# VHH binders against NACHT, LRR and PYD domains-containing protein 10 (NLRP10): the designs that were tried, part 3

Target 1, 318 residues: NACHT, LRR and PYD domains-containing protein 10 (NLRP10), of Homo sapiens (Human) (q86w26r167to484)
Amino acid sequence: SLVVLQGSAGTGKTTLARKMVLDWATGTLYPGRFDYVFYVSCKEVVLLLESKLEQLLFWCCGDNQAPVTEILRQPERLLFILDGFDELQRPFEEKLKKRGLSPKESLLHLLIRRHTLPTCSLLITTRPLALRNLEPLLKQARHVHILGFSEEERARYFSSYFTDEKQADRAFDIVQKNDILYKACQVPGICWVVCSWLQGQMERGKVVLETPRNSTDIFMAYVSTFLPPDDDGGCSELSRHRVLRSLCSLAAEGIQHQRFLFEEAELRKHNLDGPRLAAFLSSNDYQLGLAIKKFYSFRHISFQDFFHAMSYLVKEDQ

## First folded at step 12 (VHH; from i4 with S30D)

Design j2
Fold by ESMFold2, look of step 16:
Structure j2 (fold): chain B 318 residues (1-318), chain A 121 residues (1-121)
Amino acid sequence: as target 1 above (318 residues)
Amino acid sequence: EVQLVESGGGLVQPGGSLRLSCAASGFTFDHYAMAWYRQAPGKGRELVAGITSEGYTSYADSVKGRFTISRDNAKNTLYLQMNSLRPEDTAVYYCAAQREGFYTWNYPRYWGQGTLVTVSS
């Protein structure tokens, strides 16, 4: 079977996909139905050099030797969760051709079209904007819409996010008193941003006097809280403005070229110190052939979208 | 160098409680899902509880309601509160970590050395 989970950015598609993998592993979800459940980040698929099923399985099993023949013996007992179809980067066709690799179809497209492993189960998450590219690949698919957090789920999220119950109560009280914040927390990705912001304020001993009035204010509150101070007593306001411009520039170039993973050299091109910006950028090491290479991405696609949108304001100001 | 170091194991009577800790280093802790596995003598390792990078928890039926998994991202530490312990909970408990980009819980990426929990008498 094939299920498409669709919803706007931040509605919890990735969170749900990861919950499902864990719930399966504990026996809570689909007991006895699958021998293996694989989570696959579509954002990171571009890093598969050979784009072959064996490589995908090897990557999912880390450094352990996956028993590929054993895994593939009963394809009907496999579930692949392909998370973030809308974040699938366009293939670097020139790069592939230079290395003598010119496949006309990618592994994920072959899986989705049921040309590879036609009896396996698939779960694909995506934003609606990518349905135009996804629907031509589908034969029989069940569509499910993700609508975000109920009021009870929001309360539960706050209780789980904060280690201390008193902190959770204080944070939730702040959010409940602001109708804009409370409604925005229906979107789990924004709920995370709000909780992170409030936790950061509490860790810095600050009292929240004014709360955000819209989604832009919410992201700006996070940015204001976590943008690092100058390295060594420099001009703090100008330095923070330069870093903010650089993040906007990186996001804009990424969107322009449909790229969601960035090399260290690209960060340096934008004068960004990746390790110092962990609140905005994630880094991961990837085995690419014989080399291990470090790639950066925005911690959430909503940050890349936010900084991209903000880039028009920064350019206008200058 | 990635390290996962468990502590808190020991001998306890049935009905007792223990709290296990796992100190993590060498990776960005809050980007990883974490889990506790256990291995009883003569048996394979089994997942007992997991927690995603965002804090969602899940439990095997055998420990649900008795065990509580939690994480402190500021301290890079994973916890397992074990209450109402039974003799069948006797096992070496392992901390495991998993990057959430390409994975399956059949093969966790990193393991700790384990801590022994014995429930008897």
Scores: ipSAE 0.771, ipTM 0.934, lowest interface PAE 0.6, mean pLDDT 81
Fold by ESMFold2, fold request of step 15:
Structure j2 (fold): chain B 318 residues (1-318), chain A 121 residues (1-121)
Amino acid sequence: as target 1 above (318 residues)
Amino acid sequence: EVQLVESGGGLVQPGGSLRLSCAASGFTFDHYAMAWYRQAPGKGRELVAGITSEGYTSYADSVKGRFTISRDNAKNTLYLQMNSLRPEDTAVYYCAAQREGFYTWNYPRYWGQGTLVTVSS
């Protein structure tokens, strides 16, 4: 069977997918149904030097432990979780190859179209905006929508995020008094941004007198709280404006070239110091073939979308 | 070089407790999922408990309610608190780690050398 799990950015699709893989492995989810469950990050697929099924299994099972013949003996007992279909990327290094000459030729597209392993089970996670690219590949798919946090789940999230119960109560009180902010916290990723913003304000001794009115305001509040000062002499509004412009430029170039992973050199091209920008960019070790290489990405895909949208405003103002 | 080193095993009476530790090095610890597996004499290796990079935990039915997995990302250390131990918990316990980009829990990428836990009177 084929299931498409869809929801806005930050609704917990990746978290749920990884939880499902682990719950299956411990026997709490689908006991006896599958012999193997494979998690595949669509964001990282571009980093594979060869996009063949046996190589994918090899990377999932370690350097030389993929018993490919055994795994493929009963394909109906396999589940592939393809996480983040909306995050598929173009190659960005000379050593990387395009994933096929057309989408129809790529390994993931062959799996989704059921040309490869037609009896296996698939779970695909994606944002709704990518459904136009995904739906033509599907034949018979069940669609599941992630709805986000209930009222009770939002309260529990705030209590869990803040180690200090008084901070948690204060933060949640601020959010509850703003219907727009409270509703936005239905999305776990936005809830994280809001909690981070409020924690940052409390750590800096600032009093929150005016709360954000929409998602853009929420991200701007976060940005204004965490945008670092210049290296050389405390805070400079011009230097902060330059860094903001550079983040917007990186995000815009990323969207233009359908990229979500960036090398250190690309950050330098945009005049960005990755370590100083940990509030917006995370560095991770990623598999590049058999090698492990460091890449940067926006801490959350919503930041890349936000800075991309912002890039039109900063360019227009010039 | 990735290295996982378990400690804290030993001999304990039924009903007793032990805390296992796994010291990790050679990778960005808080970006990896971690787990404890065990291998009883003459048996295959089985998953006991796992924890994702974001901190979500899951347990095999045989240990649920008695074992608690946890991680301290500042110390690059994985823990397994084992309470109400039973003779059938006797096994070599292994720490395992893997990146959450391409994986299956059937074959975790990295293993420790194991620590023996013996539960007998």
Scores: ipSAE 0.758, ipTM 0.940, lowest interface PAE 0.5, mean pLDDT 81
Fold by OpenDDE, look of step 13:
Structure j2 (fold): chain B 318 residues (1-318), chain A 121 residues (1-121)
Amino acid sequence: as target 1 above (318 residues)
Amino acid sequence: EVQLVESGGGLVQPGGSLRLSCAASGFTFDHYAMAWYRQAPGKGRELVAGITSEGYTSYADSVKGRFTISRDNAKNTLYLQMNSLRPEDTAVYYCAAQREGFYTWNYPRYWGQGTLVTVSS
C-alpha cells in the first residue's frame, strides 16, 4: 500500500509519522501486519554514505548488525515511512553541474516507483507544492490531508507547553481573544512559535499590547523577541539587524541550493554563532559513516521559509 | 560516551507501585525518542511504553492505564511510573533511546543495562 500524507509546513506531518512508528512498536497500530517499520527522514538521506537500500536499512537499525538480508526476504511485511519528501537535499558537493537526481535521491525514487521492493508498504509525507514532484512517481496512492490542531488539541498544547498553569491560561486567553492568533495556532509549528513568543514576553515582563495581524507578524514578533542583544556595547540595532540579515542569507542560500542542514563552517561563513542562536537554529549530531558530525538546521522549516522571504526585503534596503 | 542508566527496580507486591528512572548522557536527549522495553523470563523483549522527542506517548495494551512514561529534558531523565503492578509485569526493564532520523524501534540505537522488577506476593 501507498499512502501520501500532505500538509502545509508545520501541520504536524513529522509528528504524526513519528507517532505512528511508536504506536506500531507498542502494538497499537497495524498489529501483526508489519515486522518492521522504518522511519526515514528525507532531509537526512544526503548523509548516507552509500546509495544502497541495504545501507539505508542498516542505518535505520543503528548499525546493530541487523539481519538486513533476512529483512529484505519479506518485503510485504515492511513499512517505510518517508518523512519530508519535500526536504530531500542536494548533495553538499557544491557544483554538481548536472540537474540530475543524486544517487541518494534515486534510491528513494526507485522505492517510491516500486522498482525496489514492490510489495512493501510506503507512507510518504510531503508539502502540497512538492506533491507535483511526487505524483509522477506514484502509480496508485491514497492521499490524506493533515489539517493540524483541533480546538481541543490547541488548548492541550498550551497546557503542555507552559509548565505554569497560570501562564498557560494567560497565554491561551490572549490567543483566544485574537482570531488571527487562534487560527494560526491550528498549525502546530505556528502554535509553538506563538507560545514561545508569549513566554518570552512574559519572562521579560512585557505586556503584549500589539497583536499580530498575520503570520508574518507572528514570526516578526518572535524574531524581535529572541534576536540576541548587541554584546559589543555598540548600536544594538545594527547588531540585531546584522544577525537578521545573516539569518536571511543563510535561509536563502539553503533554499536556493535545497539545503536544510548546515555545517558550522557554513554558519561562520554567514557570521552566525550557532549556539547563540538557539531560538532560530537547532543543532544535532549526525552520523556520517563512522564519524559524528554536528549540523545546524532551522528549528522549523517555517523559519527557513520566513527568513528566505525576508531576504528579499533586506536586500532592498541595501 | 552514550550512557543510559536505569534505576528504581526491585521487589514489590501485587497491586504495588514502582517508579523507574533512566539517566541519559552523551547525546542530545531532547532530540531523541525514548522508550521502555521489558523482557520477562523466557520471553522476548517488548516495547511497553514510548515517548517521542515532542512528548507524545504510546503504551502497550498490557500496561495502558497503569503505566505512565514521562521525560524531563532538563534533567536528561526518562521515567516510568508503574502502578497496579501484576506478577506478569515481572521483567527486566530497559531504557532505550532512538534518534528520530533513520530508525526503527526494532533496533533502538542505545540501550541501558536494565533494571529488574519483580512482582510477587
Scores: ipSAE 0.872, ipTM 0.975, lowest interface PAE 0.4, mean pLDDT 91
Fold by OpenDDE, fold request of step 15:
Structure j2 (fold): chain B 318 residues (1-318), chain A 121 residues (1-121)
Amino acid sequence: as target 1 above (318 residues)
Amino acid sequence: EVQLVESGGGLVQPGGSLRLSCAASGFTFDHYAMAWYRQAPGKGRELVAGITSEGYTSYADSVKGRFTISRDNAKNTLYLQMNSLRPEDTAVYYCAAQREGFYTWNYPRYWGQGTLVTVSS
């Protein structure tokens, strides 16, 4: 079985994928059908030490001495969830600009094409733009469109996000009175951005005077709210702009090279302080052999897209 | 060093309640899915409840409606509220953590030492 979940950035594909794994584990989803469900974040595949299926399985099992041989005896009882096909990364080493797929990319492609483990089940999530690349790999697939929040779900999200009921109501009221914001909140990722923005404004005692008129405005409002804190008296407007430019550069470089994970050294190169940019960047520690290495990513791919787009507008001070 | 330390176990009467806690350290708690497992005497370990990094929860049918899993990311703590306890709930309860990048709950990345819950009249 092969199913493709497609949806725009932030529609909740990743959330659904992770929930599926958990529901399976609790026995509520696919009872008795699968012995193993492997969640694969495609953007992380580049971090594999070897471009082998066995290595992928070991990774999925958290570097445990997983019984890979046993697992592979019954491929028909395996489900692979490939989350974020469009986020497959090219090797960090520029040297492999060879025309073609990297070995690590090829690993997943072989799975998708059913050359590897042809009897296993696959669930693949991707953004619509990447379908053109995925479709040629698919022989037979069911396509499911992931739609964002219903109206009820949007309301529920606000209630869940804000611990204070009054704040929740205020925030939701603001959103309901603005068609652009309300529509935007159909996308869970954007809904989070909006909620976070509003919460930040409320906490700062700021009145929302200007309402965003488009998605760009929404992100700009968020960015303006959470760029390095004014509180330390030391971040001048110039400093904020510099950080913004740096984020844009980072994002642009990533998009250009199809990279979504960034090493700490890369952040330093852009004069960015990762821990101070928690509003924009997430970090994870990865076990790479005997070493643990920290990587950064934009909190959501939508941020990377936004900053990439902004990179064309922000002039670097020569 | 990664540590998961369970607490809150003990002896309770049928119909009673307990709240388990799991204090996590040594890893980025917010980026991990968390879960409670239990192992009854003479039985295998089973997943009882799980919670994603985003806060979505899932429960085994045996505990659904009685147990509630929750997390406090600010405190790096996982909780299991157990209500309407039954003798069959007697087990060692384990806290587990699993990364959501590459993971399966067949083999969680980190385990606690466990805390004993005994339900008996």
Scores: ipSAE 0.742, ipTM 0.936, lowest interface PAE 0.5, mean pLDDT 89

Design j2
Fold by OpenDDE, fold request of step 15:
Structure j2 (fold): chain B 318 residues (1-318), chain A 121 residues (1-121)
Amino acid sequence: as target 1 above (318 residues)
Amino acid sequence: EVQLVESGGGLVQPGGSLRLSCAASGFTFDHYAMAWYRQAPGKGRELVAGITSEGYTSYADSVKGRFTISRDNAKNTLYLQMNSLRPEDTAVYYCAAQREGFYTWNYPRYWGQGTLVTVSS
């Protein structure tokens, strides 16, 4: 079977994909149907050492001792979740040299086109704008739209996010009284941003006086709450502005080159301290052969989009 | 240094309750999915409950309705509320962490040392 999950940024595609893997692992999803569920973060495919299916499986398993030969004997009992097809990256050097598909991209394309493991099941997540690139690869696929949170789900999310019931109620009350915030919270990613923002404000003893008027304001509120000062220890507005500018620059560069993973060296180039930017950036250590390399990414692509958009504003002020 | 330290295990009678805690340090806790595994004597390790970084939970059928996994990101702590305990729940319980974007629950990135839960009359 082939299923395509489509939705805008933050609608919960990745969340659903991860949840599916977890549910399978606990035995609640697809009991007895799949022996293996492989979660493939498409943005990470570029990190593969080899453009081979076996290598992909090793990567997914996190263990080079995975019984790949045995796994491949029953492809009909395999589920591949390709999360973020639109985030499939090309090596920077290869992108400049070759106009064609990279071998790593080709690996996934062959899988999607059913040339490789034609009997396996595929779940692919992507943003709507990237469907045009995916559709030519699809023969028969079920398309599912991710709609975000229902009203009940929004309420539940607040209750789950906040460990303190009073805080949860207060936060939810604030959101319900603001149509913009309430609507925005339909998008799970934005809902998280809002909850985080509100939590941050509550922890700081700040009363939410100004209510966001749009999604940009929501992100700005979040940024204002969690943006650290520059390494020079000064909590000056100038220092914060510098960090913001640097994040914008990083995001813009990434978008320009279709990059979503950043090396430590890249952060340093932008004078960013990764560990201090945990509110905005995630980090992971990847085993690349004999080496372990740390990569950073924006916690959500919506952050990268936001900072990219902001980069135009910051440039104008220079 | 990454550490996962479980606590709260002990001896409990059938039908009783325990709450396990896992204190995490050395990594960005809220960026990781967390899980509880258990290993009974003479048996393999099994996934009991999991929670994504966003707070979505999943349970094995054997514990569904009885166990509740939760997390407090502010405290970098994972919890497992165990109610209606049964003798078959006797096991060493392990806390595990898995990074976002790498969800292979067969191979968690980090493990705790475990805490023993004994359910006996």
Scores: ipSAE 0.757, ipTM 0.935, lowest interface PAE 0.5, mean pLDDT 90
Fold by ESMFold2, fold request of step 15:
Structure j2 (fold): chain B 318 residues (1-318), chain A 121 residues (1-121)
Amino acid sequence: as target 1 above (318 residues)
Amino acid sequence: EVQLVESGGGLVQPGGSLRLSCAASGFTFDHYAMAWYRQAPGKGRELVAGITSEGYTSYADSVKGRFTISRDNAKNTLYLQMNSLRPEDTAVYYCAAQREGFYTWNYPRYWGQGTLVTVSS
């Protein structure tokens, strides 16, 4: 069977997918139904050098663990969780086409179209905006929607996010006084941004007198709170503006080329220090031979979209 | 080079407690899911408890309510608190780790060498 799990950015699709894999492994979810459950990050598919099913399976398994033939013995007992279909990267596909090679997207397309392993089960997570690209590939799919936070769930999220009950109550009171902000918090990812912003304000001893009035204001408040100066030792405001321009430049480059993962060298090209930008960028390590290589992504795709939109404002200075 | 080193195993009486530790190095600990597996003599390895990079925990039914998995990201250390131990908990316990990009819990990427827990009078 094939299930498409869809929901707005930040609704917890990745968290749910990873919870499902672990709950299956402990026997809590679908006991006895599957021999193997594979989690596949669509954002990271570009890392599959050979774009073959065997390579995908080896990337999911530890070295010297199980051969492909053993795993494929009963394909009807396999589940593949393809997480983040909306985050597939196209630039690697184009480079392979220039070499006359199939893009890595073709492997996922063959799985989704049931040309490869037609008896296996698939769970695909995506934002609704990517359904246009996904639906032509589907055959006999069940669609499931992840809803945003109820009012009770928003209250519980604030209570669990803050270590101090008084801080949680203050933060939630601020949000409840702004109908637009409160409704935006029905999206868990936005709720996280808002809680992070308020926590940052409280840690800095700030009093929140005016609240964001729209999504752009929400991200601007977060940026204003967490944007660090760079290492050059100059004026903090000028340093912060240089870092902001660098983040905008990285995001614009990424959007222009449909890229969501960035190598460490690319961050340096944009004069960005990834470890200092943990509030905006997340890192992921992988080993190739003796080398450890880091790559980065924006913590949430909405940040990449936000900084891209901002890039038009900062370009006027150049 | 990734390294996982378990400690804290030993002999304990039924009903007793032990705390296992797994010191990790060679990777960015915060980005990895971690788990404890165990292997009794003549049996395959079984997943006992797991914890995602975000801190979500899950337990095999055989240990639920008695064992608690936790992680200290500042110390790069995974723990397993084992309470109300039974003779059937006797096994070699293994720490495992994997990045949450491409994975299956059937074959975690990295393993420790194991620590023996014996529950006997």
Scores: ipSAE 0.764, ipTM 0.937, lowest interface PAE 0.5, mean pLDDT 80
Fold by ESMFold2, look of step 12:
Structure j2 (fold): chain B 318 residues (1-318), chain A 121 residues (1-121)
Amino acid sequence: as target 1 above (318 residues)
Amino acid sequence: EVQLVESGGGLVQPGGSLRLSCAASGFTFDHYAMAWYRQAPGKGRELVAGITSEGYTSYADSVKGRFTISRDNAKNTLYLQMNSLRPEDTAVYYCAAQREGFYTWNYPRYWGQGTLVTVSS
């Protein structure tokens, strides 16, 4: 069986996929149906050294002790959750482009086309924009759409985001008075941006007199709130403009090359200091062979999309 | 170096309560899913409760309503509050950690050394 979960950026596909893996492990979901459930981040597949099923299982299992032959004895009792098909990216390592090597995507494509483990179950999450690339690989699939937060879920999110109930009530009241903001908060990722912006305003002692009137205003309010403090009094606006331009450049280059993980050297190429930009970039360490390397990504894919779109405005200005 | 250190095990009477702790170091705690497993004498290890990096919790049916898993990301500590304990809860309890990029709960990436819980009259 093959299921495709689709929804816009930030609608909770990854959260749902991880909940499903855990609920299966506790016996709450699909009891007795599967012997193994594997979670696979498509964003991170580029980090595999070989495009081979055994390596994928090794990465999923602890302590180098994957019983590969036992796992593969009954493939019909396996579930692979392939999260973020739209986030597959090119390899960072140029040495892997030598003649005769299959693309790293070939393993996932063989699974999806049912050429490898044709009897296993698959669940694939993706944004709709990637369906054109995914649909030709599918033979038969069930499609499910994820719609985001209900009105009750939005209220609950605000209550859980703010530890102070008075702040939560004030923030939610502000959002409810703006029909555009309230509908935009149906998307959990946007809801997070709005809550973070309002919390930042409250922490800075600002009174929110004018709310954003559209989605562009929402992201600009966040950006204006969280860009780093000025380095020097005489050049503060130009310094912040330079950082904004650099974030736009990074996002645009990433989209152009279908890259969602960035090395620290790539950030420096764009004149970005990752630790100072924690409001926009998240970091994580990855084991690559014997080395541990730090990679960055935008905190939400919505930020990468936003800065990419904004890059056309910045380029026009230049 | 990754290290998971359990504490809080001991002997309790049926119906009693016990709180387990797991101190974690050597990795970015906020980015990892965490779980408690247990191994009773003569049995394999079984997952009893888990919590994702984002705070979602799930429980095995045998402990649901009696056990509560929680995490304190500021202290890099995982907890298991065990109430209404029964003799069948007697086991060595293990803390486990899982990076959420490539994984299966059949084989967690990191394990603690375990803490013994005995429920007996």
Scores: ipSAE 0.773, ipTM 0.937, lowest interface PAE 0.5, mean pLDDT 80
Fold by OpenDDE, look of step 12:
Formats: sequence, C-alpha cells, structure tokens
Structure j2 (fold): chain B 318 residues (1-318), chain A 121 residues (1-121)
Amino acid sequence: as target 1 above (318 residues)
Amino acid sequence: EVQLVESGGGLVQPGGSLRLSCAASGFTFDHYAMAWYRQAPGKGRELVAGITSEGYTSYADSVKGRFTISRDNAKNTLYLQMNSLRPEDTAVYYCAAQREGFYTWNYPRYWGQGTLVTVSS
C-alpha cells in the first residue's frame, strides 16, 4: 500500500509520522500487519554514506547487526515512512553541480516508484507544492490531508506551552480576540511561533499594541522580538539588520540548492553565530558515517521559507 | 559515551506500584524518542511504553491505564510510573533511546542494562 500524507508547513506531519511508528511499536497501530516499520527522514538521506537499500536499513537499525538480508526477504511485511519528501537535499559536495538526482535521491525514487521492494508499504509525507514532484513517481496512492489543530488542540497547546497558567490564559485571550492569529494557530508550527512571540513580549514587559494581520506579520513580529541586540553598543538597528540579511541569505542559498542542513562553516560564511540565533536556528548532531557532525537548520521549514521570501525585499534595499 | 541507566526495580506485591527511572547521558536527550521495553522470562522483548521527543506517548494495551511514561529533559531522565502491578508484569525493564532520523523501534539505537521488576505475592 502507498499512502501520502500531505499538509502545509507546520501542520504536524512529522509529529504524526513519529507517533505512528511508536503506536505500531506498542502494537496499537497495524497489529500483526508489519514486522518492521522504518522511519526515514528525507532531509537526512543526503548524509547516508552509500546509496543502497541495505545501508539504509542498517542505519535504521542503529548498526546493531540487524539481519538485513532476512528482513528484505519479506518486503510485504515492511512499512517505510518517508517523512518530508519535500526536504530531500542535494549533496553538500560542490562537485555535484549537476542538476540530476543524486544517487541517494535515486534510492528513494526507486522505492517510491516500486522498482525496489514493490510489495512493501509506503507512507510518504510532503507539502502540497512538492506533490508535483512526487505524483509522477506514484502509480496508485491514497492521499490524506493533515489539517492541523482543532480548537481544543489549540487551547491545549497554549496551556502546555506556558508554564504559568496566567500567562497561558492571557496569551490565549489575545489570540482568541484576533481572528487572524486564532486561525493561524490552527497550524501547529505557527502556533508555536505565536506563543513564542507572545511569551517574548510578556517577558520584556511589552504590551502587544499591534497585532499581526497575516502570516508574514506574525513572522516579522517574531523576528523583531528575537533578533539579537548589538553587543558592541553600536547602532543596534544596523546590527539587527545585518543579521536579518544574513539569515535571509542563508535561507535563500539553502532553497536555491535544496539544502536544509547547514554546517557551522556555512554559518560563519554568512557571519552568523549559530548559538546566538537559537530563536531561528536549531542545532543537532547527525550521523555521517562513523562520525557525528553538527548541523544547523532553521527551527522550522517555514522560517526558511519566510527568510527566503524576505531575501528579495532585503536585496532591493541595497 | 552514551549511557542509559535504569533504576527503581524490585519486588512488589500484586496491586502495588513502582516508579522506574532511566538516567541518560552522552547524547542530546531532548532530541530523542524514548521507550520502555520489558522482557519476561521465556518471552520476547516488547515495547510497553514510548514517548516521542515532542512528548507524545503510546502504550501497549497490556499496560494502558496502569503505566505512565514521562520525561524530564532538564534532568535527562525517563520515567515509568507503574501502578496496579500484576504478576504478568514481572520482567526485566529496559530503557531505550532513538534519534528520530533513521530508526525503527525493532532496533533502538541505545539500550540500558535493564532493571528487574518482580510482582509476586
């Protein structure tokens, strides 16, 4: 079987996918149907050493000398969850300037096209825009739309986000009184941005005077709140603007080259200090062969999209 | 070096309660999904409770309503509150960790050494 979970950025596709793997493992989901469920983060596929299915399975099994050969003898009992098809990355190596599919991308393509393990089950998550690239690969697929938070879930999220109940109530009240914000909070990722923004304002003792009118405004409010101040006592505005431009540049470069993970050296190239930009960038350790390497990514793909879009505006001011 | 160290196991009477702890070190705890496995004598290892890095939980039907998995990221600790224990809950309980990139719960990335829970009158 082939199922595609589609939803806009931040709707919770990844969250659902991970939950599904766990529910399977506890026996509550698909009892008796699958012997193995493999979760594959598509954005990390570029980090694989070899573009072989066996190696992919080996990685999924944590180098535990799993019986990969035996596993592959019963493909009908396998479920692959390919999370984030839209986040497939190009190789980091400069040499692969060629616009062709990387061998690693090819691996997943072959899987999706049912050339490899035609009897296995696939669950693929992606954003709607990326469906254009996915659809040609699909023969027959069931599509499921991920819509985000219900009203109850929105309320619950605010309660869970804010440790202080009064703050939670205040924040939620602000959001409920604003149709744009309330609607935006249907998207879990945006809900987080809104909560973070409000928390930031509260912590700074600032009254929310102007409310965002759209998603762009929400991100701008967030960015304005969390851009680092100038340490050198200079013109804080110039420093903030510089950092903003740099983030935009990083985002744009990433989108242009289909890259979502950035090395520290890349941040330095853009004069960005990763640790200081925790509001915008997350760091994580990734397995690269036998080595662990730290990469940065935007906290959410929506941030990268936002900064990419903003890069066009910033360039015009130069 | 990655370490998972379970504690809290012991002998308890039917109907009793135990709280297991798993102290994690050597990796970024808050980026990992965590789980409790158990292995009863003569049986295979089974996942009884899990929690994603985002805090979503799952339970086997056999323990649902009785066990509660939780995590404290500040302390790098995983917990399993076990209430209304039954003789069939007797097992070695293992803490497991998975980075949510390439993974399967068939083969968690990291394992603890386990802690024995014995439920007997």
Scores: ipSAE 0.862, ipTM 0.974, lowest interface PAE 0.4, mean pLDDT 90

